# Ledger of designs, part 2: VH-VL binders against q67yc9

Target 1, 181 residues: q67yc9
Amino acid sequence: DEPVPTPWPHQFHALMFMNYSGDLSMIDLWYDWTNGRNFNIIQEQLGGITYDLEWNNGTSFFYTLDESKSCRSGQLEVGILRPNWLDGAKYLGQQNVSGFLCNVWEKVDFIWYYEDVETKRPVQWIFYTGREAHIMTYEVGAVLEDEKWQAPVYCFNKEKKSLSTKGALSEFKGYKEKAAL

## First folded at step 15 (VH-VL)

Design r1
Fold by ESMFold2, fold request of step 30:
Structure r1 (fold): chain C 181 residues (1-181), chain A 121 residues (1-121), chain B 107 residues (1-107)
Amino acid sequence: as target 1 above (181 residues)
Amino acid sequence: QVQLQESGPGLVKPSQTLSLTCTVSGYSISSSYYWHWIRQHPGKGLEWIGYIWHSGSTYYNPSLKSLVTISADTSKNQFSLKLSSVTAADTAVYYCARHRYTSGFYPMDVWGQGTTVTVSS
Amino acid sequence: DIQMTQSPSSVSASVGDRVTITCKASQGIYSWVAWYQQKPGKAPEPLIYSAKRLQSGVPSRFSGSGSGTDFTLTISSLQPEDFATYYCQQANSFPYTFGQGTKLEIK
């Protein structure tokens, strides 16, 4: 009788407005379970653009395209978030947020997730850290062109390092790593 | 720093309409927040009256619904409470408060100082 | 409407004591509870939200716990400035409702 969260569509694009205690950013999230890839393009307010690219084999890149040619690469033990990653979330009833009536779920020490009752679309989530993600647009079935998924050449070196869990969506990375244990 | 200040008559006669105004400084009432009215009866607890959302949508305590109107004047950065047909039971300290857009998660974070309204002949 | 019942109605305690105030909801409200402190002549101020999360600027000696119907506010080491009335508030659904208050008096 309790509602369950709608699994993520296998392919979608979301534009997200991020607020972390006044630290603002915009994120283009390209989720592509079908092709085993997930891409966050992160624009910091009056700052640079960071590209966070993940593959289902665990290969991960965190890079810039500016003249610094910064890239960190690594190997995660798990791939991208599964569509049903909210399985087992605890239902917290309905709440209004920003004029939307939402079903709310919690995964302890991780996230509060708000889904519009009428459309079943995500509206907002709040990480345990207090970082808020506000879903501005949500395009089910959208797919980013294949050529845009290619990490730059300078990301490929013979040594790999563990990726940082810091940054705009670090809570998802931390969750995936803990869930693999 | 956001400040809220209630204003209005301190004495109102029975059967008249109580009118209060909350003046907001340091923040626009047209921004994405809920704007609440709450009252505190002498020697009793707090009673929630209702809110206005920045879009102009309102929601009122069902026990007061036909008696209460909450409105906003964005040009003056104010929101107001009107309570009709008052009785002595409406004697209270009236507060206005700001509430973040995720209402269940966040508390009412900024309150006015309160204004005492007495309903008496 | 959801009724919130606080206990005790008042408590008298000494500086350094651990003080616990409880609040019971008339139906399950998950963790949608806030706690407020009110000093005489002043508006309530938030202390705790979502049952256990500390409002910014609130000293760490304050904590909250509970879920479902039973909730607690704890002051781990009472200070003189903690003399006040404390209210719980359910945020599960409108109309929002408050407990009747707990007056904390310093011996």
Scores: ipSAE 0.354, ipTM 0.774, lowest interface PAE 4.0, mean pLDDT 88
Fold by OpenDDE, last read:
Structure r1 (fold): chain C 181 residues (1-181), chain A 121 residues (1-121), chain B 107 residues (1-107)
Amino acid sequence: as target 1 above (181 residues)
Amino acid sequence: QVQLQESGPGLVKPSQTLSLTCTVSGYSISSSYYWHWIRQHPGKGLEWIGYIWHSGSTYYNPSLKSLVTISADTSKNQFSLKLSSVTAADTAVYYCARHRYTSGFYPMDVWGQGTTVTVSS
Amino acid sequence: DIQMTQSPSSVSASVGDRVTITCKASQGIYSWVAWYQQKPGKAPEPLIYSAKRLQSGVPSRFSGSGSGTDFTLTISSLQPEDFATYYCQQANSFPYTFGQGTKLEIK
């Protein structure tokens, strides 16, 4: 039998280095399946910080905490990624990536997923768009304090609308939509 | 190659319902795209009407919401626009277009050639 | 809704000229703006979008810049085929909204 991807821990923290055609960013990812929430804190290179807060009920907030107090909120049809979202992915074999021997899986038209053979930690994600995610840290069981999962008050003073932009990990939004079918 | 083609009557009387269909070829409307209707009044800019995505969910421009219905027929690989109670203000070139779901950064990359609809008594 | 204020409404230029079109959003929309080119009797065609890459097939003389509320489309050296009407569009939220358009005419 071919190896299968390791389901995501129900709770973990990861720091990711993102490269999209030379545009660099860092994502501070807090995944909390237990409490049905996901948080992407996105730092653009020499730019601002964007907060992408997702709830499993489909509610999402995209906001900044700067003086502009920018916030977009919307109701999506899908929630956060399930821990076993990679189930059914096609195994492509093993490959050395950045010094790590990885098992490689593919979700067609979505992602190539690289997982360390020994530690079962994600090492790299390459999206079909060309976006690259390099997992810099991976801490299983790490949880962000509940208080930090609160969208700012100005997010609730605005009309909830359909969001056309999905953040730095927008490819996942497409996948979730497909997976919900 | 993906192609979109608008079709429907070019003339509609006031207070009637405008009905248009966009036929998509070379690509399934069941894919993860938004399928849009946009219009352009003579000599004016572009006005977004609404979309339907593969799940059947719709979102309409609030300015037109009460009058607009967008639907899809996956068996025919078509999606349609209905605009009720039309007036002269609804005279325009109507376009259908698609937009990738994954990001708002991606433009409406494929458009139909447009179909002219004139509202006149 | 987010309003996109585009300027100028029209501009006359010559082949080889540098042309800049501006679009101002009523609120911060990061870099989520698309630019379209429309020629008479034709549908708009996408030129520039904030997808961290250039639109395939679009000449390098076309470039987009800006973040927050102020955005620009620049044609570094105008070519004969570039005379058309250009539109900006915010891709931050639905409903999508467009600028009023800029008609680029031959001087």
Scores: ipSAE 0.000, ipTM 0.531, lowest interface PAE 13.5, mean pLDDT 90
Fold by OpenDDE, last read:
Structure r1 (fold): chain C 181 residues (1-181), chain A 121 residues (1-121), chain B 107 residues (1-107)
Amino acid sequence: as target 1 above (181 residues)
Amino acid sequence: QVQLQESGPGLVKPSQTLSLTCTVSGYSISSSYYWHWIRQHPGKGLEWIGYIWHSGSTYYNPSLKSLVTISADTSKNQFSLKLSSVTAADTAVYYCARHRYTSGFYPMDVWGQGTTVTVSS
Amino acid sequence: DIQMTQSPSSVSASVGDRVTITCKASQGIYSWVAWYQQKPGKAPEPLIYSAKRLQSGVPSRFSGSGSGTDFTLTISSLQPEDFATYYCQQANSFPYTFGQGTKLEIK
């Protein structure tokens, strides 16, 4: 039998290095299925920080904490990725990513997922857009303090609108929307 | 702009050692790329010779009868190919190339223009 | 070693034609196949990687398909600059191996 992807831990922290055709960013990912929340803290290269806060009830916030106090909020029909979101992915054998031997799975028109054979940790994601995610750290069981899972007050004074599908990890947004259809 | 350029003698006598160098410009060979040597016999297809990883790890095509050695000089941003005990069968255009850090997924995306090596008495 | 059997060895076609080149691997290699174009006196250039991914800068008339053992490169509408030799390459495992090549000539 072909290997199957390891479901995501219900709670973990990951630091990711993102490369999109030379556009670099870092994402501080806090995944918390238990509490139904996901947090992407996105640092653009020599740029600002964007906060992508997602709740499993479909509420999402995209905001900055700079002087602009920018915030976009929306109500989606889908929540955060389920731990077993890779179920049904097609196995593509084993390959090396730098020094890591990985099992590789594909979800068509979405992602190539590289998982370390030995540790079962994600190593790399290649999106159909060409965007690459490199998992720099992976800490199972890590949870961000509850106080930090709060969108700023100015996010609640605005009407909810449709969220943009542009930017880092936008592929996941598209995938979730498509999967909900 | 990244460029690869092969250099070395165009003529080698049988039983001697073929030595080629690939000079990389616009990009460091210390980055996470596989650096390859490929050759093409006249009027024939492509034969993969081997690679060197930025860490210095090498892998050579087991099918080659000649002893293959690939090395790197980071100070010169070069990597080299040595084929010992050459014969007429080693006459070919030799290419250096690179492919990205993820094996299998990416192609050899940048090639040198190639250098012709003739093995003859 | 994994053998890549490429066919045809040569093909004559006209501008505007649809051209298909096939490679068969001696064993299952999933989607780890690249395609290259080589013009006379030049080095190969990548067209397709991972069986179906179009290399940046390559025209959309080029496409790749297949998985397992059978792979195809398709040129939907042949252009004058497409007359060249094409090679498939398996990237499943080292040593890398290439198909014998397909010379695409003007009819």
Scores: ipSAE 0.673, ipTM 0.878, lowest interface PAE 0.8, mean pLDDT 94
Fold by OpenDDE, look of step 15:
Structure r1 (fold): chain C 181 residues (1-181), chain A 121 residues (1-121), chain B 107 residues (1-107)
Amino acid sequence: as target 1 above (181 residues)
Amino acid sequence: QVQLQESGPGLVKPSQTLSLTCTVSGYSISSSYYWHWIRQHPGKGLEWIGYIWHSGSTYYNPSLKSLVTISADTSKNQFSLKLSSVTAADTAVYYCARHRYTSGFYPMDVWGQGTTVTVSS
Amino acid sequence: DIQMTQSPSSVSASVGDRVTITCKASQGIYSWVAWYQQKPGKAPEPLIYSAKRLQSGVPSRFSGSGSGTDFTLTISSLQPEDFATYYCQQANSFPYTFGQGTKLEIK
């Protein structure tokens, strides 16, 4: 039998190094299925920090905490990724990546997912857009403090202009919808 | 006040296993912090060994991964380092340290005093 | 792994002098660099955390700057207690890596 992807822990933290055609970023991913929330904290190499806060009801906030006080909010058709979102993915075999022997699965038009054969931790994500995520850390059970899961007040002001930053924000939203299919 | 203190044998024979313990006081290791081991060879710089998360998750320096085991005992508020098959190159001052998440920045903000381990026959 | 090349290896200076220590990363690491001060027989002590955030509480004469690959620790006016060995460290990714150190000695 072919190996199946390991469902995500209900709570974990991952530090991801992201490469998109030479544009680099670091992402702190806080996944919290238990509380129905997901948080991407994105540090662009030449930019500031962008926060991508996602709720399972489909509400998402994209904001900065700098002087610009930029925020964009939206309602998506789907919430956060379910733990078993990789179910049904096509197994492609094994490959050595970053010193790890990995099982590789494909979600068509979305992602190639690399998982360490031994530890079952994610190692690398390659998106169909060409964006590559290297999972540097993977902390099962890690939880971000509740008070940090709050979008700033200006996110609730309709007078604020939304700011779209380069990077993974738009892609991640699109990916979520695809993964939910 | 958070304090870390290393303890263990100061002398280890070649090919044996180095075993050290870091005792944490003033704070529980069962929190969302990374607990690190770092070493410093005499007259040399610092080398990061690895960390343990309170959940038990570990990450080791790839250069030492096959030889290193870090574990935690929450009942004693301790975490430990084991380094197998030691050589003279493993002679060093060993430090344990703490790292807290600070909005994506991960400095080691609290260190133990260090314990000297000499590998000699 | 990310290598941190620190320079100079040693520097002699006098009280009141301005001292600059440089650290170069083998790849872009944003501004996620920590600096440590170590005195003989003592553990390293965190000195500066250089990021897009405010630095941690240390004497104002210490400052950190840089982004991408080049980082600098500056002591604006050297004090007697500042003679020590300094290390940079990248905190961008694991494994953590340190510069080889800079020994600051009395001239």
Scores: ipSAE 0.005, ipTM 0.524, lowest interface PAE 10.4, mean pLDDT 87

Design r1
Fold by OpenDDE, fold request of step 30:
Structure r1 (fold): chain C 181 residues (1-181), chain A 121 residues (1-121), chain B 107 residues (1-107)
Amino acid sequence: as target 1 above (181 residues)
Amino acid sequence: QVQLQESGPGLVKPSQTLSLTCTVSGYSISSSYYWHWIRQHPGKGLEWIGYIWHSGSTYYNPSLKSLVTISADTSKNQFSLKLSSVTAADTAVYYCARHRYTSGFYPMDVWGQGTTVTVSS
Amino acid sequence: DIQMTQSPSSVSASVGDRVTITCKASQGIYSWVAWYQQKPGKAPEPLIYSAKRLQSGVPSRFSGSGSGTDFTLTISSLQPEDFATYYCQQANSFPYTFGQGTKLEIK
């Protein structure tokens, strides 16, 4: 039998280095399926920080904490990624990546997923857009404290709208929207 | 205009319990903000003690957790600090402060003027 | 806990001088750093949060910069009222922790 992707732990933290056609960013991913929440803290190379907060009920916030107090909020039809979101992916074989022997799976028109054969940790994600995610750290069981999951007050003073597919993880958002159809 | 004011005895004997109250005016403590206690030892820096949230949830500095109790009285729009078994090391100016936003990412934006507590026999 | 190492402990400067205060976090805390000004006998007052936000009423000569572990408070041109003690604080996680402080004195 071909190997299958390891479901995500219900709680983990990952630091990801993102490369999109030379545009670099660092993303702290806090995945918390147990509490139905997902947080992407995106550090742009130029120093800007954006926050992408997702709730399993479909509510999402995309905001900054700078003077502009920018915030976009919306109600999506889909919540956060389920732990086994890679189920059904096509196995492509093994490949050495960054010193890791990885199993590689593909979801067509979405992602190539690289997983360390030995530890089962994610190593690399390549999106169909050409965006590359390099998983620098992977800490199972790590949880961001509850207080950090609260969106800024100015996010609640605005009308909810559809969220743009812009951003470092726009591919995930696009995938979720498509899957909801 | 929210204002915070600390009150309590300025002198506490060793081994007794330090009790302070922060009276909030111009704003309800029932709001979804964090209400903090901070202290400053003489000539020293600042030490965060803990907070109470509008829900009644509390979080204390692990270094003081076993000795600290923070409570709130919404009817009086006050929240209080109790520090048990005090020693000379607990001599400090004690401040209450408000967390500006509901998010844990923001600093404390409104402070009381502070109240001096001396632990001495 | 996250430690904030602040430097220098003290600095002597003159009116009009450019002053820089640094804080180093024991771990990455993005831009979640606040700076406070404290004058003798008074409570700390917030000045800066993050590298891009100034608290209301804070003069433009105050600025913050940095991300990750290294942070800087800069006063571009010291005014007489700026002589005070300054503290950095990380707001990445509880317990909140402060730098040791920097006393800015008149030269």
Scores: ipSAE 0.000, ipTM 0.525, lowest interface PAE 13.7, mean pLDDT 89
Fold by ESMFold2, last read:
Structure r1 (fold): chain C 181 residues (1-181), chain A 121 residues (1-121), chain B 107 residues (1-107)
Amino acid sequence: as target 1 above (181 residues)
Amino acid sequence: QVQLQESGPGLVKPSQTLSLTCTVSGYSISSSYYWHWIRQHPGKGLEWIGYIWHSGSTYYNPSLKSLVTISADTSKNQFSLKLSSVTAADTAVYYCARHRYTSGFYPMDVWGQGTTVTVSS
Amino acid sequence: DIQMTQSPSSVSASVGDRVTITCKASQGIYSWVAWYQQKPGKAPEPLIYSAKRLQSGVPSRFSGSGSGTDFTLTISSLQPEDFATYYCQQANSFPYTFGQGTKLEIK
């Protein structure tokens, strides 16, 4: 009788407004389960852009395209977040969030997830760290052109074993590693 | 630092309208928050009166609904409480409070100092 | 309206004691409970939200637990500054309602 969270569509684009104690950013999330890839393009408020690119074989890149040509690369033990990653979440009833009536779920020590009751779209999630993601647009079926998924050549100079988990959406990386999705 | 401060008369006669104003500093009331009024009766607990959402939408405690109006003046960064037809039972300390936009999750995080209102002839 | 029944109405305790305050909701409210501390002459201050999460700046000796209808606030080792009145509040639905309070006094 409890509602269950809608699995993530296999392909979508979302524009997210992030708030972490007043530290603001915008994220373009390109999720592409069909092709085994996930891309977060992170614009800091009046700041730089960071590209967070993940492949289902565990290959990961975290880079900039500015003059620094910074890139960290590595191999995660698991691939990208699976569409049904919310399976087993604990239902917490309905709450109003920013004028939307939402069903709410929790995965303990990880996330509170808010889904619009009427449209079944994600509205917001709050990580255990207090970082908030507000979904501004949600385009089911959207696909980013293949050419845009190519990491820069300077990502292939030297490979590091581990990747930084600091920054926006680092909570997902920590969750995936623990859960062995 | 966000601060809330209540102002208004400390003494009101029965059957009159109680009018209180909450002045907000360090934060805009037109930003995404719920703005609440709460009162605390002498020797009793807390009673939630109602809120105004930053868009102007209001919700009132059903026990008080016909008597309460909450409004906002964004140009003065203030929100106000009017309680009509007061009786001695409305004697209380009145608080205004801020409440983050994920209402069920977060608590009322910033409260005013409170203003004592006595209803007496 | 959801009634919140708080127990005990008062507690007399010594510095260093462990204190538990309970709150019972008249219907299931999942984990939508906040706890507030109020010192004499001051406004309530948030202490715990979502049943178990500490508000920023609150010492770790405070903890909250519970879900459904039964909730607890625990102070593991009382300090002098902890003598105050404590309120639970349900945040499941409007109108918000509070417990009647628990006054924690020096023995």
Scores: ipSAE 0.280, ipTM 0.745, lowest interface PAE 4.5, mean pLDDT 88
Fold by OpenDDE, fold request of step 30:
Structure r1 (fold): chain C 181 residues (1-181), chain A 121 residues (1-121), chain B 107 residues (1-107)
Amino acid sequence: as target 1 above (181 residues)
Amino acid sequence: QVQLQESGPGLVKPSQTLSLTCTVSGYSISSSYYWHWIRQHPGKGLEWIGYIWHSGSTYYNPSLKSLVTISADTSKNQFSLKLSSVTAADTAVYYCARHRYTSGFYPMDVWGQGTTVTVSS
Amino acid sequence: DIQMTQSPSSVSASVGDRVTITCKASQGIYSWVAWYQQKPGKAPEPLIYSAKRLQSGVPSRFSGSGSGTDFTLTISSLQPEDFATYYCQQANSFPYTFGQGTKLEIK
């Protein structure tokens, strides 16, 4: 039998190094299925920090905490990724990646997912767009303080609109919407 | 857009060292990509020579390992090939190339135009 | 080293024809095969990797299939610009190795 991807832990923290055709960024990912929330804190190279907060009810916030106090909010048709979102992915085989022997799966027109054979930890994600995510740290069970999950007050003063799938890891949002169809 | 261009002498005498340079534009060779050398003997298929990684690490085709040296000059955004003790069998079009991803996918997505090297007395 | 046995070495076809090129690996290499197109006097251009088109500019008539040891490149309906030499390459392990090539000529 072919190996299957390991479902995501219900709660984990990961630091990711992102490469998109030379454009580099870091993402501080907090996944919390238990509480129905997901948080991407995005640091652009020599740039600012953008916060991408997602709730399982489909509400999303994109904001900054700098002096600009910018915020966009929207309602998606779907919530956060389920732990077993890789179910049904096609197994492609094994490859050595960053010193790790990995099983590789594909979701067509979305992602190639690399998982360490030994530890079952994600190692690398390659999106169909060419965007690469390198998993730098992976801490199962880690949870961000509740207070830090709060969107700024200025986010709630704006009407929610449909959100465009732009920015780091935007491919996930696009996939979720397609999968819901 | 990234572009690669091979350069070097088109004629080399037997037993001498073939030296080629690949100049990369539109992208830094310091990025996490494999930079490859490939050659094609007249009327023949393709032969992979080796690669250099941004860290300076290299890997060569075992069939050519003893004769091949690949190096990089980040200040010039170039990487080079040296092939020692050449013979007529080393007459070929030489290509430099890059593969698209840092890992997982290893096809060479960007190629230079190639440079012809003839080994002759 | 992994050997890639490509067949046929040459094929004559007409515009509109379905063309199939095969590569056999000397050992199991999962899906890690790339296909290149090369025209006279030009560098090889990537077409397919792991049964996926590598560039948006690759026409949909090009497709790849196979896993393990047997791999196929298919051109569903040959166009005038498709006459060229095609190569398979294994990307399972270093050193990279290529098939011998298939020259696709006009009948």
Scores: ipSAE 0.015, ipTM 0.565, lowest interface PAE 8.8, mean pLDDT 89
Fold by ESMFold2, look of step 15:
Structure r1 (fold): chain C 181 residues (1-181), chain A 121 residues (1-121), chain B 107 residues (1-107)
Amino acid sequence: as target 1 above (181 residues)
Amino acid sequence: QVQLQESGPGLVKPSQTLSLTCTVSGYSISSSYYWHWIRQHPGKGLEWIGYIWHSGSTYYNPSLKSLVTISADTSKNQFSLKLSSVTAADTAVYYCARHRYTSGFYPMDVWGQGTTVTVSS
Amino acid sequence: DIQMTQSPSSVSASVGDRVTITCKASQGIYSWVAWYQQKPGKAPEPLIYSAKRLQSGVPSRFSGSGSGTDFTLTISSLQPEDFATYYCQQANSFPYTFGQGTKLEIK
């Protein structure tokens, strides 16, 4: 009779406020399991915007649209995060956080995940690194128009590069790699 | 630099109301934090009294039930403790403390220096 | 209320020793435990939270472990400045409750 984490909806948009010991950013997360794609649009505080585009076949792009026109691309061994990625999480009971009564789960060496008991929406999660993600808006069923999922032309070159695991949400990339092995 | 400072009378007579104020500097009490009162009896352990959430919502230790009131004055950046009908058993060092919004996960991270209250005729 | 029973009540140890303090909860509290250090005449200060995570600025010689009902604070190599009283605190549910304390004296 332990609650289980609600699988991620197949399509949603979340605006996340990220805090890593005072290093702040905002992330628009467009999750689209139906079409095998995931898009994080990362705005650093008073800084640049980085686009992190991932496909379920492992094709990945990490790029900017500013004057630098930089892009790193690569082929990962794993696809996007699956809807049921919280399967097997250890239940930690209920906690009142930020004015929400939440069910809490842990995946060891990865994440503490907080879900509103009433609405079943994610409220926050805390990565093992101490990086916090605070869910500011959560729009189930939201779909980013197909035209926005296109990587810039300068992402396509004669070489593939290994993508860095550092930066915002790098904990998810590390988790996916471990789960594939 | 966040600092908490307790203030109030050091001596209170039995049956009177103990009234303490915690003045917060370097941070707004209307931000997303819990604001706690804790006391430590002479030669004994710590006892949690209650909290006020930045919204004004309160929760009190059931052992102190209707004797305790915690309130906030956001214009003065203060929160206060009132403990009615005190007895000698209420003699203790009283602390105020700040607690981050993910309460079960994080500890009470900033404490006042404490103020000693003696209940005696 | 959840009772926290702390052991031992006091310890006398030498610089460089490994010291272990235990805390037992009267019911399962998952990993919702914090540890505090209190020096004479001062307020408690957080040391460990969520059973095993170090508070910022706390030396790595401190570590915490445990889940369920049994929890441990360990100092791997005792330093002279570690003379203090140590408290565990359950954070599973309100009212928060504390162990009775362990006074650590350095020989």
Scores: ipSAE 0.445, ipTM 0.807, lowest interface PAE 2.9, mean pLDDT 88

